# Designs tried in a protein design chat: miniprotein binders against q5jf28. Part 11

Target 1, 318 residues: q5jf28
Amino acid sequence: MERERLIKTVEAILRGAGYRVARLDLKGSCFDLVASRLFLLLFIKATVNIDTITEEQAEDLKRLAKFFKASPLIVGLRSKSGELEEGVVYERFGIYALRPETLYDALLNNELPAVFAERGGLYVRINGELLRELREKHGYSVNELAQLLGVSRKSLLNYERGEQAVSLDVAIQLEEIFDEALAEPIDILRAKVEADLNVKPETPLEREVFERLKKLGLGLVKVKKAPFNAISTEDDIRLLTGIDERKTRSTIKRAEMVAEVGRIVNSGGVFILEKTKAEVVSEVPLIPKESLEEVKDADELIELIDKLKKEIKEKLFS

## First folded at step 3 (miniprotein)

Design t2c
Fold by ESMFold2-Fast, scan of step 3:
Structure t2c (fold): chain B 318 residues (1-318), chain A 117 residues (1-117)
Amino acid sequence: as target 1 above (318 residues)
Amino acid sequence: SAQDHLRKAMELMKQGRTDEALQELDKAISMAPDDPLAYLLMARILLRMGDVEGAKKALETALQHDPTHPKAHMLLAYAYRQMGRHDEAIEHARKAVEIAPDNEEYRKLLERLEQEA
């Protein structure tokens, strides 16, 4: 499929640039890849048509990015308006969206995009203060430069104040006139997003588990479109927390995904089930809800998780 | 004018019409052969197409007309990086920073290339 090729291409670009990558195969997930290199962390949603991403997926993607101090990114090929252009940054629900070729240029050629699409046009943010300095240095009045560029006096003043992006054509003319880089690159790898981290649990089981985890001193960030239901946190401790009624094949697959994601984001994993025998899947413990009632605080929960992991390891060498 | 051909080339680049963009750049070069901008845009297209040798020739021509052009050195750094010649990529990025030390784009490129080592 087209989507499968896209995801493999993005993964290859990230790995070629030295990123550690974990890939998810989970329908409806808000991200398909998570990648880390040095101090950079990226949560990436790959979709052939960027318009197919839902608002709920976008909110969860921004929530994960905000919590992990990571950058969210959509990589796609088209929108309702047609094929996405290389070197152009699009937007979907406040998240940057771009072609795999644009990501390649950013990561492997160190060439960040500067052009963004908005309301059917292409625009560039420029260094307005530098523009004013160059205009004055070359002896142009505001009216003279505005006339040369084919823009209004008011628009030129707004450009110099940094209050208005220029059209791509104006950006090209300015660079040619002054022979200086005026375009401000869009740092797609360090995007900051806002999201509400205080989303409430939806199911009775989730409410019970959240209440107990909070009583243990853990802060909780709920997500809906991921292989886990919440991120449980206390100081430097982070747990990707799954919640399910019972162990199913879906539970096992999600635990495997949690293990892989956890390695990239430096977080542990745990699944809390209504009814289960305590066990470990891919270094992710599955524990019954009742075990939460037996621990006193967050430290004891971490000790339980570590004990379960150690028991499995010791069994392998016995 | 040469400027009209450059504007047309960049519009064609946005549309993925690379062959037509290169044709417009050839017209711009014919009208203003000493202007490095046409060669710089040509080099960028050639780098994206994987024609690293073509890009190097265009950049060398730009530098022949303007030996201290910092953007030409920046694009040569990209060309050498594409070739896996990392030390030479760093050297040209360093040249760009030396010529234009206040340019943040060149400084960031040098920092990233050094981190990739």
Scores: ipSAE 0.000, ipTM 0.094, lowest interface PAE 24.4, mean pLDDT 84

Design t2d
Fold by ESMFold2-Fast, scan of step 3:
Structure t2d (fold): chain B 318 residues (1-318), chain A 117 residues (1-117)
Amino acid sequence: as target 1 above (318 residues)
Amino acid sequence: SARDHLYKAMELMRQGRTDEALQELDKAISMAPDDPLAYLLMAWILLEMGDVEGAKKALETALQHDPTHPRAHMLLALAYERMGRHDEAIEHARKAVEIAPDNEKYRQLLERLEQEA
């Protein structure tokens, strides 16, 4: 399977570069991998054709990235226009998209991409001040260099002022003429995105649980395309919060994913179910919603979660 | 505490246990993102890994929190040197010496950079 190979390749690149990685096996999720290394936190969507990502997935991906101060990234192989080119950064719903080879170069060779695709062309941002210095040092007038590059005088002046990106062909010619690196790298690992964090709950159970959590003093960020329904926060504590009517195989798998993701993003996890016995799955407590009525504030809820995790750990090691 | 994770990361780095040091550093930064010491340690790790641009960014963040940190200026001088930006390397080496004139390592770095000019 092409998609499976892609995800394994991306995971291997990240791990080879010293990232801690959690992988999700969740159809329709806005991300497939989350990876951290030092200050860098990446939420990655891997898809063979970058055009298949939906607007809903992109919005949730940007929402997670904004909340965790992380960078969203799409890694893929092609678009409607054909195969993605190595070293080229594409865009989908405001998110950088690139090939696994481009990610490999960025992470393992310290070679950030410099070429970006826009409106059917390939472009490069260059160091305009350095261009002017090199032009003057080599004795070229503005007109002479413009003619040599096949561009207008006005375009060359805009390049030197840093007001216009150059075409890829012009960038190649400039580096050949001057034998000097002029391209400015694109920092794909520190992209900042904007997203609305005030998304409302959708189901009656979600509305009831959200209201109870808010009354306990917890802030909430709703997500739809992830193994959890919300991020619950109080001071420095964060909980990846799942909400289900009953414990199912899906609940168990998502709890396992929440545990893995939580380790990468330094967050706890909890699942709130309409009907369940209190238990723990992969260090993620599953508690009945009526337990929320028995605690008076966020601190007591955190204490309940910690107590339940500790009791299970003590039983396991006894 | 955040500082306990930071000191543990430093010790792990001295032992060459880079992966474990990165895990402890992640914990420290998550708990105290405004601590300049965390950014200095990050820069050190990134320089050891050959990520010179990442190190530069971390050092710039450290200096936003503490503009007169002499070690941050010294590490920036080393980063600029590796980038081939010699004038900027000398500038930051001078700042380190101005802040801590009794530090022999800072003086030696400045002397070397000025002689290679």
Scores: ipSAE 0.000, ipTM 0.307, lowest interface PAE 11.1, mean pLDDT 85

Design t2e
Fold by ESMFold2-Fast, scan of step 3:
Order: structure tokens, then C-alpha cells, then sequence
Structure t2e (fold): chain B 318 residues (1-318), chain A 117 residues (1-117)
């Protein structure tokens, strides 16, 4: 229940801020919510304890964020060290982690966080050039200001160069002394992450499907912890691609999730199955892998998918 | 009025009702074809739908009516980047920075695109 309340809270915050949101109910997924507003796109993993995210989930989350030019976020309540603090940004596997209240302030109050947690301490990056200017205008020498703050001369020089973050206590003291905003906000909504977009299929069926899609000219980004197995792309074509042996209740639910996610990330969806009759679930076609042999390139695949969607739609009204 | 249709489109856009939002934007455009705001809103929806070429056309039309709109240039730079058209992306990012040099977001995009060249 605690996790359900967390997810509902995050969804409410996003919708209240004008984001379109798709929610996933998929155990082990690298994200639970995807949200868009104008040019902003967020992939969010909601977990009560931020230390429960696995390296595999984090890598897939960063891979999705990199591909879609989106920001990955972890939203949670606790870590192994205790409750997360409001206004503080934590990090796991290169992904920002924060409380729902921090997200609320960023989206609804236009107040980005500036404090980050690192190795058991709280720190703030400051505008070092402004710090130097204010120090000089107030007549403080480097040694005098360092002594007032209780830091070394070398640390103060590093602060002024922008080479070292200050402790939260020092940041508070500086803003009290100078009565100026010195903190640099952390842009959690436009985080840039690095990830390998390598194709590494895991099953024999995935290997067959990937090779057939590659022969059609499609690039592939493999994901493991999502309702789809890959993102297939060429030019303006983007397909959230599911791969299963056969149609199951899980396949149907994942196709429904793919339809919702696709709506947010501007991508089509398709499921390629070892054995199936062609059909459509929530606008997502389920096609047999043999259908890939009937087409010469990515454009023909899209035409086949569209034709099958139209034929099945017509059958529903006959 | 055209403004009523724009407000309705924005409301529908926030609700994820993209097809209905586009219908309202078409009405706004038919009533005030010179207003760049409807084209900018249309571009935003088309980008959300994955129609990058449609978004590009809408943004180009917005810029025909307001060539000094930095947000439109920024959006067009992003659209060109998504299409893999790197030189055009840089061109529009530069225009956004020229119009709004104080905007750190525009400057950061331009720097990133130039480094990837």
C-alpha cells in the first residue's frame, strides 16, 4: 500500500502540473510512470526505498531516457540511511532520486532543488564568480572569509572557482552574510544521462526477431525491464517492440501498457510472436514473426501493420 | 472566438486528448491564420504524437508569422536533432541564442550540438 500511495501521489503531482501521464503496473519494470509536457519527458521509477532499484533497472531507465531525450527520475521516501529529506537530491546509479514533495516544488512552485546528498553529507554548488564578487565588494580577504565560514583558504578558493561544492551549513552562512542567492539549482527535469544503446538479445526468439528487423533497416535499442523488449527505429519510425512466444494474459496487459506509453513518447507499438493469428490489442498489432519475411524494408513493415489494424477494425463492425 | 478554441485546445492537450486538441487548433487557425500561437501548440502536440515532420511544418509556419520567436527556433532545433539533421539543428539553436542570449537552456543546447559536430 505504501508504494501504491507513492505512485498515486507522483501521478497526481504530474497531472496537476499539466503533464500527460501513463502508469505501468508491471513488476520489476525500470519505470512506473512516463510523463510529458510540451518538450519535457520524464521516466519515473517510484520505489519506497531508493536502494531497492537494481543496476539492471537503472541501466534500462537511463537507456530509455537517452533514446527519448528524456529525464530519468527515482521518486522515493527512504534509503538505507533513513527518510529522504525534502529539497535534497540523492543519486543511485547516476540517476537523481528525490521525495514527492521535492518534485511538487519543482513542477508546481517552479522551485528546483539545490541541495544534494553525497557520502553522508549535504552539499550545494554555488555561483563561484558571484561569491568572489560579493567577497571583494564587502572588503573580505580570502583568509578573513574562510575563517568566518570555518573552512580552509584552499576550500574557499575552490568554491570561488566553482571546483568544489560547499556544505549546506556553509551555503546557509554565505547567503546570510551577503543576502544574495548563491545556490545553483539542480535541473532534475533536464538531466542528461549516459547509457549504452547496444543490442543484446537474450533468447533465441529475440535473436531471430532482432536479425530480421535489422535486415529491414531498423536500428534496435534493447531493454529488459519494460513492457517491451526493444525500440525499433529508422528515420521517423519508432516502434515499442514486444516479443513473446505466444499470446498470453501477460502479452495483452503489456500491449495495453505499450499503447499508453506510446501515446506519451510519440511511438507506435507492435508485438511479434512466434505463433499467433494477426490481431490488435489497444491499437497495438500482434503479428507472427513470419510476417517479417513478407516485407522488404521498414516502410513496408509499417504498411503491413497499418493494413492489419484496418482489417481487424473493419471486422469488429461487421 | 479564436482565443476560445486555443484555450480549449490547451485544456484538451493537458488531458492527453490530442486528436480533439488538434481539431480545436484547426478551428483557431481558420479564424486567425496569422497567429503563431496556434501553430506552436499544434507543433507541441505533433511532437508528442511522433509526427516530427508535421511538427516541423507547423513550426516553420509559426516562424513565417513571427521570425523572432526564440521558443519556435528552439523547438525546431530539437525537431531537426530528432531527424538526424544536425546542421539544421545547429542553425536554429543559434537563432534562438541570438534572439534570447540570456537563456542558459538555449546556450547549453547550442554548445552540445556544436560539440557533436
Amino acid sequence: as target 1 above (318 residues)
Amino acid sequence: SAQDHLWKAMELMLQGRTDEALQELDKAISMAPDDPLAYLAMAAILLEMGDVEGAKKALETALQHDPTHPEAHMALAWAYEQMGRHDEAIEHARKAVEIAPDNEEYRQLLERLEQEA
Scores: ipSAE 0.000, ipTM 0.140, lowest interface PAE 14.7, mean pLDDT 83

Design t2f
Fold by ESMFold2-Fast, scan of step 3:
Structure t2f (fold): chain B 318 residues (1-318), chain A 117 residues (1-117)
Amino acid sequence: as target 1 above (318 residues)
Amino acid sequence: SADDHFEKAWELMEQGRTDEALQELDKAISMAPDDPYAYLLMALILLEMGDVEGAKKALETALQHDPTHPYAHMLLAEAYEQMGRHDEAIEHARKAVEIAPDNEEYRQLLERLEQEA
């Protein structure tokens, strides 16, 4: 119940800010929402307690973000340490985690957070060069200002060099002393993440399908915790690629999710199955793996996908 | 022409540009308000956006102009299912099967809806 309300709240915030949004209802997925507006793309994991996110989910979320040049975000309410604070950015496995109110302020009030949580404290990155200029203009020595703030001389020098963040209390004191904005905002909507895109397929069927797709000239980015198994890519071609042994209710639901996600990330979708006849579910073709041997390259695969999708258009005109 | 706006809407939908696709469909409908295909495409986009009530209205308008379109009946059955209106969902799934009895997708939808009843 609490999780469902959280996801609906985040979706409402994104839509209210003018984002196009696709929501997933997939247990264990590394993201629950994907949202786009203008040049911004967000992959969002919504969870009541941010500590419940697994390392595998976090790694896949970062892979998707890196591949699509998107920002990954975790939106939650609690950690093992208690309620998350509004306006504070937390971190899980290298991904920013924040409350829905913090996302609301960023998207609807154009107010980015500046405070981050680390090692049980709250900290702020400041403009160290500006701090030094203000200290000198007001006639404070390093020792005098350090004493005023209750910090060591070494810490103050590190602040001025941009080598150390200040505590929230120090940040407040500095802005009160100098009457200038010193805090650097945290750009949660353009987060930089690193991830290894060269993950190997796990099952015999995945290995076989990957080999066939690579022979067609497609590069592959494997993911585990998503409604698709891989992203197939060649130049401007991008396909969210599902791989299953047979058509199940799960396959149908995942194809529907792939269609929705694909629209947000400007990517096509296809499901490659060991045992199926060619068909289309929610504009996503389901094709037998043998069909990959009937096409010569990536362009012919796209032509096959387009041909199958025309079946829906023909139904409209029939 | 109205057909040009319809084709443009289809291309925009394929590109995931749904707002622009709906704008082009509005132009197509403005030029040819009796075109059932523009309403059918609009319904597809609205269903994918989760606007089930809007999709239902578009499908009903499409069926006013082409009452024997089996795919429109199938989409309307899916819309009614999402609204929890099971009897109406079965009714339209049956119409799709009656019009196109060899279509396995329509038969499977009807079987599933009847099992859930």
Scores: ipSAE 0.000, ipTM 0.408, lowest interface PAE 11.7, mean pLDDT 86

Design t2g
Fold by ESMFold2-Fast, scan of step 3:
Structure t2g (fold): chain B 318 residues (1-318), chain A 117 residues (1-117)
Amino acid sequence: as target 1 above (318 residues)
Amino acid sequence: SAYDHLMKAMELMYQGRTDEALQELDKAISMAPDDPLAYLLMAMILLYMGDVEGAKKALETALQHDPTHPWAHMLLAMAYEYMGRHDEAIEHARKAVEIAPDNEEYRQLLERLEQEA
């Protein structure tokens, strides 16, 4: 209930800001929304309590963000420490986490947050060079300003060098003393993330499919917590690739999700099954594993996918 | 509060209840008539509905209250682009970049529009 309201709120904020949005309804997924606007692409995990996000979900979210040159983001309402504060950026496994009100302000008010939470306190990154210039202009020594702020000499030097964030109370005091903006905004919409894209397949079927796709010349990025098992790539070709033993209701639902996600991230989709008759669900072909032996390279695979889309469309006319 | 009515309007828009969303925006405008946000959200709803002329009017009203609102200029540039009026689209995209030069999204839109011209 609460989670459903949160997801709808985030989707409304994104759509209201002009983003194209695809929503997933997949338990355990590393993201719930993917949104695109102009040159921005966001993968968003919406969760009431940000501490419920697992390390595995976070790694997959960062992996998708890195591959698609997108920004990952967590939107939530609380943590183990209590309700999240509006205008404050939190962190979970290296991913920014914030309230929907904070996202609203960033997208609709052009107001990026500047305050972040760490170790139970609130902090602000400041322009250390400007701080030093203002201190010198006003005739304060390092010791004099440190005493005025109630901080150590070492802390003040670290602030000026950009090596340490100031507490929110210190940030407020600095603005009162100097009457200048010192806070650096946190660009939550262009987050930099690191991820290992070389994750190995886990099931016997995944191993067989990965080896065959690799022999066709495709690069592969494995994911676990998404409606697809891998992203298959070669030059301009990108396929959100699902792998299943057989067609089930879950397969159909995931194929529909892959179609929606693919539309936002400009990628095709395909499901490779151990045993099935070739068919298409929402423009996503479902093909038997044996069909991969009929093609010599990635280009022939794309040709096969396109041929199947045409043949199935023709059958609907008959 | 005005914020509560704005959030309710956005949620109603998501549900496809555009008439009710516009009513909530009217309440927000009544509470804060100089706040451009209600007009910006109204413009986005009208663009979603395909009412480009209505969106343009709402954005012009927002700019009367806040001529330096970069997001209003951005949305107006998009409205003019939908109308095929590329010179006006470029003009407003340029204003958005002048007001918020560090915003990459505004800069990219301006670059794209200038290359199409």
Scores: ipSAE 0.000, ipTM 0.371, lowest interface PAE 10.2, mean pLDDT 85

Design va
Fold by ESMFold2-Fast, scan of step 3:
Structure va (fold): chain B 318 residues (1-318), chain A 113 residues (1-113)
Amino acid sequence: as target 1 above (318 residues)
Amino acid sequence: SKITSVLIFVSDMERAKEFWTEVLGFKIVEEEEDGSWVYLEAGDTEIFLERDETAEPGSGTTITIEVEDIEAVRERLEAAGVKIVEPVTETEDGRKVMTFEDPDGNRIRLEEK
């Protein structure tokens, strides 16, 4: 229940801030929520203990974020070291991790965090040029201020050059001495991540489907920890692509999730099955692998998808 | 690149704990009192077991674990009645490998080094 309450809380924060949100109920997924507002797109993994996120989940999350030009984010309550602190940004596999209260402050109070956890300590990036100006204005020599802060002369010079973050204790002392805001905020909503988008398919069926889609002119981004197996692309076309041997209850649930995610990220969806009758689930067509041989390029695939959607609509009103 | 942690979903936590500690020999570093998750030490890699009563056998993920003596592990697994998917064999570069299934059908590959 703790995890369910966390996810509901994050969803409520996002919706309260005006985001459109889709939630996934998929065990092992690299994200639980995807949210969009204006120029911002967020892929969010909600986990009670941030240390439970795996490297595979983190890589897929970064891959999705990179492809969609979105920010990945982990929202959690604790780590192996104990409860996460409000206002502090943690990191797992290159992804920012923070408390729901920190997200609330960022989205609803326009209050970005400035403190980050690293190597067992808490640190703050400061405006080094402003620090030097304030030091000189107040008549402190480098040695005098360094002694007052309990740091070396070299460290103080590195702070002023913007080459070294200060400990939280030093940041507090600086604010007390100068009575000025020196901390640089961490833009958790516009994080840029790097990921390898050229991941190979792993199953024989995935390899066959990928080869057929590539022959149609589609680029492919493989993911493992999501309700779809790949993102298929050509020019303005984006398809969240699922691949299964046969239609199961799992296939249907994932197709429904693909439809919801697709609405937020402005992408279509399709499921390609080894053998099935062509049908549509929640606006997502399920087509047999053989149908890929019947089309000559990506445009014809989109026409097939649109035709199937239209046929279902017409049947409902006949 | 290196895998630093792995999350494994298990339908029965007590059964999973016994398998990973008594049969495979891993040590519990931390666990939740309610049995919702267990953290195991596996060298430089972290293994998390998370309870999910709806966990599907063979989720399509294969985990690789490096072991000191693969024949000793194989003998222990066989004695415990564990399903061996691929017997011990030698790769082209001279490493010994094998694959088995945990009680939830997850595939685990062992490599000797």
Scores: ipSAE 0.000, ipTM 0.148, lowest interface PAE 22.4, mean pLDDT 84

Design vb
Fold by ESMFold2-Fast, scan of step 3:
Structure vb (fold): chain B 318 residues (1-318), chain A 113 residues (1-113)
Amino acid sequence: as target 1 above (318 residues)
Amino acid sequence: SKITSVIIFVSDMERAKEFWTEVLGFKIVEKSEDGSWVLLEAGDTRIYLRRDETAEPGSGTTITIEVEDIEAVRERLEAAGVKIVEPVTETEDGRKVMTFEDPDGNRIRLEEK
């Protein structure tokens, strides 16, 4: 399977580079892998065709990345324009997209890409101040260098001011003329994104649970395309929070994913259900909504979660 | 020539392993059979935790570790109860730095790339 091979390849690259990795097998999720190394955290969407990513998935991915101070990344093989090129960074809804070979070079060869694709072709960001210095040192006037490069005088001035990227052809010519590295690498592992963290709950149950958690003093970041419905937070508390009407096979599978993701992002997990008997799945407690009325604040909720986890551990090892 | 490794002497190996792996998030890639040392993954440089029951913190020596997001690291360290001896500040060249202590009193400096 092309998609399955892609995900396994990306996971192998990350693990080979020393990242701790959690993989999700969840259709429609905004990410497929989350990876941590030292203080780096990456949320990765792996898709054969980068155009299949929806705006909703992209917004949730940016939301998660912004909340966790992580970098979002898309790894894929093609777009509407054809196969993605190695060493070239593409963009989808404000998120960097690149081939697995490009990720491999960045992580295992310490070779960041410098070329990006944009409407009209391939481009490179240049150190404009260094360009001006080199031009003056070699005795070229603005007009002389512009003529050598086949660009307008205004374009060259914009390049030197750092106001415009150069075409790949111009970048190659500059390197040949000056024999100096002018290209600025693209830091794909430290991408900063903006996202609206104030997304409203959608269902009556979700609204009810959100209101109760807010009364306990927890802030909430809603997500739709993930194995959890929200991130609940207050001071040192961070919970990947699932919300379901009833315990289903899907609930169990998502709880297992929440446990794995939580280990990578240093967050706990909990599922709030309309109707359930209190239990624990993969160290993630499933508790009835009524239990939220038994606790007075976020600290007591954490105590309840810890108590439930301890009880199941004692049962397993007694 | 390059610096290839750093040795951090610790008086309690289990406490040190917990701190460096669970609190700081480093990964153990190798360990001695007798438990006298462990090797942590640290990019192009190796960090060794070496057991020495008489270990005292070094005076005037600080290990610097480069990080991507120093504020995120600070929040995690504070949440874990780690002693921060120098809060996040900006250097004259615009880089952010901070310093914290491990359980043996060794000072570790973080610098944001």
Scores: ipSAE 0.000, ipTM 0.187, lowest interface PAE 16.5, mean pLDDT 84

Design vc
Fold by ESMFold2-Fast, scan of step 3:
Structure vc (fold): chain B 318 residues (1-318), chain A 113 residues (1-113)
Amino acid sequence: as target 1 above (318 residues)
Amino acid sequence: SKITSVTIFVSDMERAKEFWTEVLGFKIVEESEDGSWVTLEAGDTRIRLERDETAEPGSGTTILIYVEDIEAVRERLEAAGVKIVEPVTETEDGEKVMLFEDPDGNEIFLEEK
């Protein structure tokens, strides 16, 4: 399966570069890998064809990236227009998309890409100030250099002002004329995104659980395309929060994923269910929603979670 | 330049014929005498299904097909129990798309024309 090979390749690249990695096996998730190294945190969606990412997945990916101060990335092989090119950065819904080879070069060779695709063409942002200095040093007028490059005077002035990217062909010509590196790299590892963190719960159960968690003093960031439904926060408390009507095979698998993701993003996990017996799956507590009515604030909720984890551990090793 | 034909290797020809004709709605325009290949009409080009008992899932190729009504195709795929990799969604350019796999693991990308 090409998708499985892609995900394994991306994981191998990240681990080879010294990142700690958690992988998700969740259909429809906005990310497949989360990776951390030093101060860098990456949420990665791996998809063979980058045009299959949905707007809903992209918005959730940007919410996670914004909340955790992480960079979102799409890693893929093709678009509807054919194979992606190595060293070229594409974009879908405001998220950088690139080949695994491009990620490899950035992480293992310290070689950031500089070429980006836009509206059917390839472009490069250049150091406009340096371009102007080189033009003047070599004695070219604006008109003379514009003619040599085959561009308009207005375009050349926009290049020098940093207001317009040049085509790849023009970037190559400039390097040949001046024998200087003019290209500005694209920092794909520190991309900043905007996202609305104030998203309303969708189901009656989610609304009820959100209201109770808010009464405990917790702030909430809703997500839909992830192994959890929300991120619950208060001061130093961070909980990847799942919400289900009952325990299913899916609930157990998502709890395992929440445990792994939580280790990478330094967050705890909890699942709140309409009906369940209190239990722990991969160190993630599953508690009935009635338990939220037994506690007065966020600190008591954490105490309850810790008590359940301790009781279950003692039973297991007794 | 013009693509005249695309060959898809299939491990089970009867299963493949049923999928491409009954589920996807393509028409057979030519068949080999020994049942080793079938040619389907695909607008201005052809799709050739060729029997290969050793065909492995996924050949590294994605096939793009334009359809008039993507929701109608989705209903047929769901009714047939087809593996849908990505459900119907709208791209940044406003196109409705979907990704699924044929019985041999070949990726098929649908776009509403």
Scores: ipSAE 0.000, ipTM 0.172, lowest interface PAE 21.0, mean pLDDT 85

Design vd
Fold by ESMFold2-Fast, scan of step 3:
Structure vd (fold): chain B 318 residues (1-318), chain A 113 residues (1-113)
Amino acid sequence: as target 1 above (318 residues)
Amino acid sequence: SKITSVTIFVSDMERAKEFWTEVLGFKIVEESEDGSWVTLEAGDTRIRLERDETAEPGSGTTIIIFVEDIEAVRERLEAAGVKIVEPVRETEDGRKVMYFEDPDGNRILLREK
């Protein structure tokens, strides 16, 4: 209930801000929404309690964000410490986590957050060069300003060099003293993350399919917590690639999700099944594994996928 | 004063819609019943894509888009296979700029704030 309201709220915020959005309904997925606007691409995990996100979900979320040059975000309401505060950025496995109200302010009010939570405290990065300029302009020595703030001389020097964040109380006091905005905003919409893209396939079928796709010349990025098992690449072509032993209702639903996600991230989709007849679900081809043996390289596979899309469309509208 | 609407002529509407919405991220706010035009939301400005099957590459209007991080935008455009006309360069006043084209050859200049 609470989760559904959260996801709908986040989707409404994104759409209200002009984002195109695809929503996933997939248990255990590393993201629930993917959104694009202008030059921004966001992969969003929505969860009531941010501590429920697993390391595996976080790793896959960062992997997708790195691959698509997108920003990962967690949107939630609470943690083990209680309700998340508006305007405060939290962290989970290296991913920014924030309230929907904070996202609303960033997207619709052009107001990025500046406060972050760390080790039980609230902190702000400040413009150290501006701080030094204002201190000198107002005639304060380092020692005088340090005394006014209740901090050490060394801490103030570190603040001015940009080597240390200030506590929220110090940030408030600085802005009161100088009557100037000193806080550096946290660009939650352009976060860059690092991730290991060299994850190995887990099942015998995945290993077999990956081996064949690699022999065809495709690059592969494995993901586990998504509606697809891998991203297959050849030059500028990207395929969200699903792998299943048989066609199930789950396969069909994931193919539909792959089609929606693909439209947002400018990627095609394909599902490779141990045994099936060739068919298309929401413009995503489902092909038997043996079809991979009928093609000699990645280009022929792409041609096969395109032919199947056209052939089935022609048959439906003949 | 400010520009409230700009018209860009395109030879293939579905290709143009994909580029301006999927690649660049603009949102369609209005669309004609016959598919001859769409209007996109672009901040305070509205961009109208209008179908003209005779439009030649390089025809149409050059627009300027201000961005916070031009290198991030460049990476996204390159990943999407967009033609970069002029790579990122720094102007004399320290601003970074680059040019790219839509599928019909309309020139777009990015300028870092």
Scores: ipSAE 0.000, ipTM 0.197, lowest interface PAE 15.4, mean pLDDT 83

